Miniprotein binders against q56419. Designs and how they scored, part 256

Target 1, 326 residues: q56419
Amino acid sequence: MEGRTLEEVQEEVFKRHGVLVPKKELEDLAKALEEAGLLLTEKVEARLKEEEEKLKRERPMRLAGLSYPEGEREARAFLEAFRASYPGEGEEARVLLMPHLEPSRVPEVYGAALAALEKTPPPERIYLVGVAHRPLKEKAAALPVPFQTPFGPALPDLPALQALDALLPFELFNTPLAFREEHSLELPLFFLKGRFPEARVLPLLVARRSPELGEALKVVLRDFPGLLVLAVDLSHVGPRFGDTPLTRTLAEEARRRDLGFLERLAEGEPEAALAFLGANPTRIDGVEVVASLLPLLRERKGKVLAHRLDLEAPTLSAVGAGTLVL
Key: E = the ipSAE of ESMFold2; O = the ipSAE of OpenDDE; V2 = 0.75 times the mean of E and O plus 0.25 times the DockQ between their complexes.

## First folded at step 17 (miniprotein)

Design im27 (at its last look DockQ between E and O 0.91; V2 from the best seeds 0.85)
Fold by ESMFold2, look of step 17:
Structure im27 (fold): chain B 326 residues (1-326), chain A 108 residues (1-108)
Amino acid sequence: as target 1 above (326 residues)
Amino acid sequence: GDLIERLEELAEEVIRYLKEHGEEELAREIEEQIKDIIEALKSGDTESAIEIFTELAETIARLLHRLGAPEELMQKVAWLIYDVARRLGMSPRQIYDITKRFSRAIER
């Protein structure tokens, strides 16, 4: 009805149906629709405010019973089954790149991450850096609350988070609702908490590259040492992501981009890894996180432990996932 | 102002815990230092307030940790200290130093 006058609507109704609807009745209808919309908006806003207040206290599990078991005993067995899906040995990690894709789709990639954690001394804290799938008020954000897991709550390292916030040119604690459904933290955290039950966590999201974040984290990590985890996926190709249907050629290109990116990171050359992607034609998910964390990735050599480009047959699409230790 | 309210809230939480654990003299000392900070603020001597607060924040962390304060209280106190530091207008380096001192005081 926007852009049309009530008189125009009245004329159309009369022309079409032979009934003259008084302008007052049309005005009453428009008012009622507006009032109904305002009421719905008020209910939604109240619900969102309620959820935001809850998130200022804790972040509950959202994927228990969907992506992993809710009970601790079953969750521990699940975690061990994933380790078993990777037949190799890991390597000690100071930096770990791991996926956030649905675990059942890439079990050996998560298994490789567990193999790396097996070789890694338990850290006092874990810097868990995921990809924001909802808008943030700033380039990056943190939620300094316990994250629930089947293995108990993952407690925040509040002094380290406050140290980080103090060094940034923006408020780090800025968008609690963005964490409500953020699987890029929840899925890796399941595996990390299962292996390091006593480690505190810095749950971080990147929406857009922030060089300031990497510089600040380099300082914070020196005084608050811990394990840095980049929780990112790789190529996203096919119609689900705006491409033509997946072909063998597109899949081979996605795999080549994924491995070339990971291999350059493993050489301690994160700028070269980003340059290799160019315009990022296969939409590798990790670019904003890597671009933010350059100071922490330079000259740190390591190894690619696993990779899979996982096919989504129903959507003719695929998503890449990898495990890299540095 | 809101700064003074936050300082008083910090004092209340810390002093209550100290008194509940038989540390009446330490509670009185903390109360005196909070009052000194407030007096400095009222006189416009923000630099003195910052200096006293910085030492007080580390002392609070050490005392509560030594007495076995529960995680919930340590987190609440860490937030109050951080909030006060920001409201005092401390520089990023000064605030970072407080968080580092707090973390060191509660290690081991």
Scores: ipSAE 0.798, ipTM 0.929, lowest interface PAE 0.7, mean pLDDT 91
Fold by OpenDDE base, look of step 17:
Structure im27 (fold): chain B 326 residues (1-326), chain A 108 residues (1-108)
Amino acid sequence: as target 1 above (326 residues)
Amino acid sequence: GDLIERLEELAEEVIRYLKEHGEEELAREIEEQIKDIIEALKSGDTESAIEIFTELAETIARLLHRLGAPEELMQKVAWLIYDVARRLGMSPRQIYDITKRFSRAIER
């Protein structure tokens, strides 16, 4: 922190790692880093090693009591309230695109996802593909351990994960520490586990587009059928993301990009959806995930159930979220 | 050395569970199959080792599932089978096939 304000560090951490660390946690971390010395002290290395060893057994909840209730009863009431926030009916999903944004920001978008899940027969397994907000050793990764939820552990489908690894040209089981605080899996998993308590899960992260992942998953899905879930956000605009403060023009462009992207996906034209974005000037989060899963999205027609561009007033920034069923 | 160690670990986990549940005959059969795999490996007959192991892996999955083995054991066994398969030098297709057979064996 040589000469930077806590706000600047928070912004930089957010820009680099996609994580908004609360100022208090940054203060505590800064204090801990000051006290610990910025040097990967033997203690920090030992702690990271201990955390990595723990991640060999389970992934604990990180956002319980913050983003969703920790208790099962309260968690069920939370699901019902979110479902109630969407007045429409869902459709059966074979592929579900849903957000991973803080649920309280876009309740009706999560409500639309729940509405779709109500019309979906319970899958044997859920392929949950999130966005890596931290660097991965490879283009994609999986964490093949139970993920804790208020509804009990979401258990991995090890045979299906191993089958996927066998077909990939790289080690799928890489970078376990990237999963430790990854909200792109934890938040959607809350809703998925709440609706389908018996489904096995394949928790996947994509850092960079991997055509190999889509081709491998196409084969795996034939022999290991399940629900495919893309946990992705849409446009990221405003000062937090390097833009000017949100204006009507910027918001209209973000919405145009989000809806244009989702509509082309709903038409079964994922390549057209990517081409429509071009250089992705509004920074749609899900681009690398969609680019990786092209073989699974082609010719699948569906429906956009919900969309919202949510304003973060303190930063005059906005994030797009949507729910799409294919 | 590492392959044999992982194979022995798989054997130990499965045999222990079977004995604890009164399946002494099945435990002996598995032990004999593991010995046959190790002997094939020592003789340089990797193909025979892969064949025996492939059938044994499916058998183990079915037995443990039928006996209602706990999830923790099933996960451990799934990892050990996969690790042994990789260390045997099985092709991607062979590994894929063994995982598919395992999955089918534990379907409810």
Scores: ipSAE 0.869, ipTM 0.950, lowest interface PAE 0.5, mean pLDDT 92
ESMFold2 (binder alone), look of step 17: mean pLDDT 82; pTM 0.812

Design im28 (at its last look DockQ between E and O 0.88; V2 from the best seeds 0.85)
Fold by OpenDDE base, look of step 17:
Structure im28 (fold): chain B 326 residues (1-326), chain A 108 residues (1-108)
Amino acid sequence: as target 1 above (326 residues)
Amino acid sequence: GDLIERLEELAEEVIRYLKEHGEEELAREIEEQIKDIIEALKSGDTESAIEILTELAETIARVLHRLGAPEDLMQKVSWLIYDVARRLGMSPRQIYDISKRFSRAIER
């Protein structure tokens, strides 16, 4: 730790291990390391190993009390408030595209998702496909364990997960640590479990486009019917993402790309949606997910229910979020 | 060695639960089928082992579901069957079929 700030160490640990260690825990660890003469690396590795072993049994809540209420009663009130923030009516969804952004930033977009879910018959299972914000060993992964929610555990559909694994050319059950803090699953799952308490879940992450995943899921969905949920954000623009501060021009370009992407998906033309983005200069988050699920999105017509480009004022950056039903 | 151990674990979990719930005859039948799988494996008759396992998996799923087996047991049994199937060298299609049959047997 020669001359590095705790923030630099936190950033390095995050870069190297994909784990954001709370500053207080880092301080306590640094103090303990100073006292014990143990290398930070060994304790961190031991803790990561312990966390990995725990993830063989369950995925605990990480954002309870932060992004959503921990208590069930408060969580239900939270759902109702979010639903109320969207004044429209939903449509039945066979495929739902919804955000995984911090809910408080885009309440009406989550409200639109809830409105769609109100018109959707309770599915037996939910295929929840999120974005891996951490590296995976394979292009995609699943964590076949209960996910904790304020509404009780979201239970996995093991037979469907096993069937999917059998059709993939790689081991689906890889990189469990990538799920530990992955908000792209946790946040959507709160809303989904709240609406469909009895539905089984297939928690999936995509790191890189996998055409094999889409083809395999097409077969699996025939024999294991369910709701497909794409938990993806849209454009990421501004200084946090390497751009200049948000301007009217930059915001208009982000909105144009977000809406152009969603509209082409709503027309049942996912390849056209990807082609429209080109090099993806506004960094739409869901590109790799959509690219992986092309067989499931083709020829499905639907409707864009909501869109928002939300400003993060402290960083003068913005993130796009949308709700689409197919 | 690992395959036989996983089969024995499957047997132990299922038989214990069945006996605890008064299904002694069924427990004996399942025990015999698992023994038959092990014997088939020892003799090098992998095809027979796969056939017996495929039918047994569906039977176990159906019976445990009917008896209202707890979720933790259902998950454990599902994983054990899947692990055995993979270790037997079952084809992707055969594994897929077992998973499909298991799912149908536990549909509400």
Scores: ipSAE 0.887, ipTM 0.958, lowest interface PAE 0.4, mean pLDDT 92
Fold by ESMFold2, look of step 17:
Structure im28 (fold): chain B 326 residues (1-326), chain A 108 residues (1-108)
Amino acid sequence: as target 1 above (326 residues)
Amino acid sequence: GDLIERLEELAEEVIRYLKEHGEEELAREIEEQIKDIIEALKSGDTESAIEILTELAETIARVLHRLGAPEDLMQKVSWLIYDVARRLGMSPRQIYDISKRFSRAIER
C-alpha cells in the first residue's frame, strides 16, 4: 500500500472499481504481504549461506556452455582453435599476463597465451591472480578448493596457499562468495588447466593493492616454484565506463596507454609502467594487481605477444586485452 | 578445548587410515606423538608441542603419500595440521616451515 490508510485504499478501490473491500480483508492482505516479504528475505539469506558453504568445498563451473564447452573432448578442440587464432610462436614464461575478457572477443590474445604455454615447461603449480569484481573483506583473497573445469578439477596447492596465508597480515581465506561468479579466474583457468592438467592452482583475487601480498609471494615462489599468471584486462573506455561515446581519439589513447603499459612491464620496469598511466584515465584494470606484485615484476624482461582493443558496439565502448611473457 | 579437539580429530583421521592399511606400529607411534603434544600443552610447554607437531606433520605427509592416500584425505589432514599450528600460536615462519615440509614430503 502506497503509504495510504486502509480507509483511503478502500475508498479508492470503490471509486475505481465499484467494489467495497472490507477493512478487515485489507488488513489481512497487508499482513500476509509483509510476512511473505520477510520469508522471502530469509529464504534468500539462507540460499546465500548455502552457496557460501558449497564454495568452501569446491568451486563449480559457471561459464561452461556460455564461454567454453562443458564436455572435455569439445573443450580440447576449442583450445586448439584458439591456438590457431594466433599464427605466431610463443616464448617460455615465468610470468604470464593474459586477459580475462570473454575469449571469443579476443581470440588471438588467448591464442598468444597458449603459444607461450606451449613453450613453457609444465609447472608444479600456477599462481593465478585475478581482479576481484565483488568486494573482498581484505585487500586480497584465495579460495583453497578444487575449481571444476571441463578437463577435471583444478586442485588447490594447499601447502603453498597455507604458506602464503601464514606470511600475510590478514586472513587470506576470506570472502568465499566473491569467487562464485568471478570470471577473472574461471576464464584463464580453462586455458591453463587445458594445457597443464597436472598443475595445482593458487586461485587469488586482488581487490586493492597490497604490497604485503607481493612480498609474501616473492618468498613463497622461491620455495614453491611455479608459473605466475596475471589475469587482467587493460583499458576500459566508453559510456559503459563513464566516458562519452567511443571516438577514434579515445580509442587511440586507450591503445597508446595499453601498449605503453605492457612495454614498460616487458622492460622489467613495473613502477614506470604504473607512472606512465598517471591517474589511469583509460581505466586499465590490471593496475592493482601489478602494484601488488612489484617485487615479482622488477628486472624481469620479456615480450608483448599480442594486444587488441575490442569494440563493444552496443555500448559504444571498448576493452583492451594483451598477452605479455616475462 | 577446541585445540585438543582438533588434535584428536587429526589423530582419528590418520590412525584410522593407517590401521585400515595394516600400519599398526606406525599408528601407535603417531598416537603417542599426538598424546605427547597434548601433555606438553597441559604442562604449559608450548615449545615442545610445536617441535613435535613440526616433525609429526612431515611424517604424516610422507607416510600417507607412500600409502597412496586419496587426495581428499591429504587435504583434510593438511587443513587439520594448519589449524592446530595456528591455535598453538606458532609464528608465521614456523607455520610456513610446516607447510614447506608437508609439501616436500608429498613430492617424494
Scores: ipSAE 0.802, ipTM 0.930, lowest interface PAE 0.8, mean pLDDT 91
ESMFold2 (binder alone), look of step 17: mean pLDDT 83; pTM 0.794

Design im29 (at its last look DockQ between E and O 0.92; V2 from the best seeds 0.86)
Fold by OpenDDE base, look of step 17:
Structure im29 (fold): chain B 326 residues (1-326), chain A 108 residues (1-108)
Amino acid sequence: as target 1 above (326 residues)
Amino acid sequence: GDLIERLEELAEEVIRYLKEHGEEELAREIEEQIKDIIEALKSGDTESAIEILTELAETIARLLHRLGAPEDLMQKVSWLIYDVARRLGMSPRQIYDISKRFSRAIER
């Protein structure tokens, strides 16, 4: 809170967590944090340090019991229900673009991803590339530890992560605290681990476009084959994101941008997809990820399986989500 | 100092596991190779140290995999080897090669 208004904090929490915390709750929380001395006190620093040390061993679930079931049996039923929400058949994926939005908001989009995964032979490893909603020390980062899921731990592919780090001009293993609450990895990983329990994972975050990442991954994928997953959302429009309340015109523009982006990716023209967005006025979330992975997306043809622009009624805002197979 | 300490830690982890599983001869061979790396480092022969480490890394990976070593040990050993390789000043290509060889050695 140092120097930021409650509105700025609300906006930041919203941008980071997709949750609009009422100002009153933020005030109460701020007061409780102040009263608890949990502001940037020695105690908070000590706790963050402890959490950072824990992240050297494992990444615990943060959204279990909230976004998905904690229990394995219930989690399997959850997967089946999501798959059932998509009436179509999938296609084999070498590259999968899928959302990281709250699953309950776009069940059929996740269902489409599951349908694609049904047609995909079990990969040895999954390159899971998410969006950093927190600052990273470098353009990209990895957390080389097990990620907890209801289906057991998703184990890292350390040799492949090490090989990737060796080819990058920066330290890949940076900013472990950025992974602590990053939903862009946790949510898609639930579905991926549920479908491919034996696959190793490379959990990657992109904060800023890194052409070096795409070039390095192109080399690594040759020697360490696997499924590439882009865990990205699409347009973010409405008051939460600085726009007017959602109108038909704004929704049509968001859909046009989302579909135009996905269709160009499906044609194997990722540069054209980025150029189509220009200044990205509808704030497509996945731009920096796609810009980083251009070498891996070029000339790959595929299919858009699902798209939804989901309204968040309390804020009159909407987020786009899509599933693309390449 | 830090490099030698990491090599000693690698030795301890691998040798302990091998001895616990009745592989005393292999444990001695690994110990000797790590000593050779340390001696090469002390003499300033970094090239020899890199060569020995590269072969040893693959050997360790294969042995532990064959013996059915637990995942936590495999991860620890992989990380130790990588850390040693970086501290030795190995080139990106050399580090990449070690990681590739390690991966192939543990493929099912």
Scores: ipSAE 0.886, ipTM 0.957, lowest interface PAE 0.4, mean pLDDT 92
Fold by ESMFold2, look of step 17:
Structure im29 (fold): chain B 326 residues (1-326), chain A 108 residues (1-108)
Amino acid sequence: as target 1 above (326 residues)
Amino acid sequence: GDLIERLEELAEEVIRYLKEHGEEELAREIEEQIKDIIEALKSGDTESAIEILTELAETIARLLHRLGAPEDLMQKVSWLIYDVARRLGMSPRQIYDISKRFSRAIER
């Protein structure tokens, strides 16, 4: 209906109903519809402003009862079950790469992350770097508020966040609404808070690669030591992501890209890992985070603990997830 | 004007908590240091204001931590100090140093 002239509408009504509606009446109707649309827009904007103000105080759980249990007792049993799904031993991590994919889809990958955390001394703070799924006003952002979890609030490390903000050429605290539904922070945080209940958190998002973020974090981590977590997924393939339905060939390519990327990171060669992906034909999710954090990944060797390319049967698509310790 | 209002808000929050916990003399000392910052600003001596704020931030963090101040007060004070430091025109390195000193004071 949009894009039609009043004359076209008038002619269509006449053709369908045999009635000629005066142009003035159509003009009045168009104005009334425009005004009604403005009122709806104002209601949506007011609601968004209210939610933004709430996010300046705290970030509530969005996925409790959906992706993980809401109650603390059940949440601890959930953690135990996930650890048990990975029969191996972890290794101490100074940097941990873990997924943000729905936990039930890749239980042993999250289990491998838990195994690594078992070997990791409890940190004072966790630098949790996720992938922004909504636009940010800058290349990266933080939300310096408590994030609610079934294990209690994950408190922000305000001094470390303020130190980071001071070193950046842009305002770090720039897009609160982008955090409202950001599962790339919430899902890993559930596991991290469950294992390190006393650690404070720097909840960070990357939308577009920022070398400035990596350089600033290198400085901040020297004075505010902690665990660096890259909360990223790997390949995204299939019709949901613009490909043909998942075939064995596409899945094999996605797996090859995922493992080649992780293996090069494990050798302390993050630039080589990025170069291996080229144009990123399987849409590995972690590339912007890795590209931002190069100074923190160079020459740091480690081990790939787990990987899965997981099928989304309803969409004939797949998403890769991995666990890497450095 | 807004800078002075931020300083007065910082003083109010800290002094109220100290008085509630029987620390009347410390509350008076904090009040005097805030007044010294304001006086330095009124005389155009931003360098002195910055020096006093830097030491005051660490002192406030240490005192509130020792007294077991609740998280919401620690957060509010941390933000007020950060806001004041930025409005004073402190350099990135000076603000970084305040943040590091605050962090070290509350680690225990």
Scores: ipSAE 0.798, ipTM 0.931, lowest interface PAE 0.8, mean pLDDT 91
ESMFold2 (binder alone), look of step 17: mean pLDDT 83; pTM 0.806

Design im3 (at its last look DockQ between E and O 0.89; V2 from the best seeds 0.88)
Fold by ESMFold2, look of step 17:
Structure im3 (fold): chain B 326 residues (1-326), chain A 108 residues (1-108)
Amino acid sequence: as target 1 above (326 residues)
Amino acid sequence: GDLIERLEELAEEVIRYLKEHGEEELAREIEEQIKDIIEALKSGDTESAIEIFTELAETIARLLHRLGAPEDLMQKVSWLIYDVARRLGMSPRQIYDISKRFSRAIER
């Protein structure tokens, strides 16, 4: 068991059950269990290698039919419905902050993003920066392959990705499996590809803040101009996230933190936005992305277009989502 | 070793496409530039190999784009160029420059 010898196991079985199992039989059982564990590990490793090879060619849709329609016609109608959920006008975005929360939970927040895209000249490329929900081998990663969407494949901008990789002190193309289920790219990409079908994409994930990423992106964006998208959610509060059940006080605090963070970003003061959160008591997950991208956010003024702290009544929890243009 | 194999793979992909489009003389020019890179490497003149390769990479991008090369070929060539640049030991700035030149060449 927990570092015990076979003799100790044998003695415990005898003590508990009054049967002395021969040492040879325990040895054979231990070998059989070890071999079975090796076979399960080998089988899992073979499946992971197969999945990794598939992801080196393309990233398929995983949320079609679940979070958005699979068919192109239905997907286009879906976009129109979401735009209609936001009655306001957008503003041109050089940088767009938008959520990756399930779209049906915050329809007007995604609608606000669509309104901003209406005012944004079609970019040659989109720097889509999401939040890694699986471990990365490095602080950040990219997957330089087509991402499938109902509107056709979102093609990677390989020269820009390669330029970025060249400037980083780590290999950017480092964790293909982390992209397999990554909704923080797939959900925003649906909206972005639907509006900008000709744009190429740099699909990026941040696991931990990387100042090197921000400095490199500042250089790359100068020579490879495009739309920068921070695909992030805001506060996460309630029992799902380790808190007591959601109260009015906790919800008010989460909303205050969300809006204070967004407004300071809108003033071109990303360091102040981070400082406002302190220890980040409401678990805004946009923090690692913002902290990575400081050079791209400084002195860039804009507007908060939408915000919702969406209640999940069954779990007594809530998640914040917002739309910010800079 | 591996560097020369990757250079020859790049050459094969590009030359095959050029020949398919009746560009026999351009194909021969590309082949000669690849040979010049290999000869520079054999003589230990890595700096010359890098200079020739940098100009060749931009030329390849421009030629394939003007001939309407399909996306999968353009991506394959982009990766081969990147892989060769890294195996040549090019600096981050030199690799960045090739990537920028490639991007500019396929815009036109």
Scores: ipSAE 0.853, ipTM 0.947, lowest interface PAE 0.6, mean pLDDT 92
Fold by OpenDDE base, look of step 17:
Structure im3 (fold): chain B 326 residues (1-326), chain A 108 residues (1-108)
Amino acid sequence: as target 1 above (326 residues)
Amino acid sequence: GDLIERLEELAEEVIRYLKEHGEEELAREIEEQIKDIIEALKSGDTESAIEIFTELAETIARLLHRLGAPEDLMQKVSWLIYDVARRLGMSPRQIYDISKRFSRAIER
């Protein structure tokens, strides 16, 4: 490593490629490279290049066997169990807000999403808008390739993606490596593909608010109708996110912010929902997505089906999750 | 150079598939249309090239869909059409319209 720390190499790779390589992977690679006499950076770059080339063809599962079952039979049983965890009935969705948090943490919230999908006619296409947890070259991006799932590949709607790209002032098909490990798409897609096996998908990521995206999608949705899915989490509070350990007061504030946000969205007032958050002191994850999709959320009334603030006990931190139908 | 190369690649993919499925007449028609586009481009008549290409793109989409072309070919052809459209200097509206027409042509 010619005197560089693993953190410095990680930062350099992140700066160059927009990918955060896990420290453990870098450690393993460093050991292998010490044995091979190669520079860590060169091997990492070569691997990233290979992965980028693979992403031109398909996006493989990353969380199969971890967050959800890899086998189709087990995956179907998983869906049924999650649906069973929500005792209520759903409503037909034109817009679905659902979480992308680890499913086991908030099963009833995903169950509520499944309940809504049961009342939703099979869409021709699903606009799946997630949160970029990695840097993007542009404000938003798409990966126009099949996404692997236990239920088979989720196929892209290329004409609709191309139409969207044509209306945007930037290249939509950017930063493919940001999709490699992006769970904000993979986890919701499991549930969506399981329910709607024949639907095409538009996998979209938002890094920063893009009013242009919402305006373009409004036009595209008219000619290319489909289900809009916002895959977003809500509040992030506690030490992992720069706060003190979770207290009753902090939890109450997180819930107030989450529910206040969702309720205003349910009333068809997305601008009021954003204004209610202000500086977003509880770090609602979905703010940039909602801010980008304002034209699609205005005047749509709906219902909050579920909400949970889930405690991560080892870090005394909590994440909010919700399901909203519009 | 890049535009003509991408157009020829599109032609090759479509013509090969049509011939493999016994559609020799349709393959010849597509080949002739591609030649007309290339000739228009060489003469500097980009407007005519765009017009011919727009109709051809929709025709290709319908034909391949009707013949039950595999998903991998449909994706490849979709990308080639989109890339050619961009390289022709088509407006955002014109590109959008091609994509819309393609989508309608492959609807079940």
Scores: ipSAE 0.892, ipTM 0.959, lowest interface PAE 0.4, mean pLDDT 92
ESMFold2 (binder alone), look of step 17: mean pLDDT 83; pTM 0.817

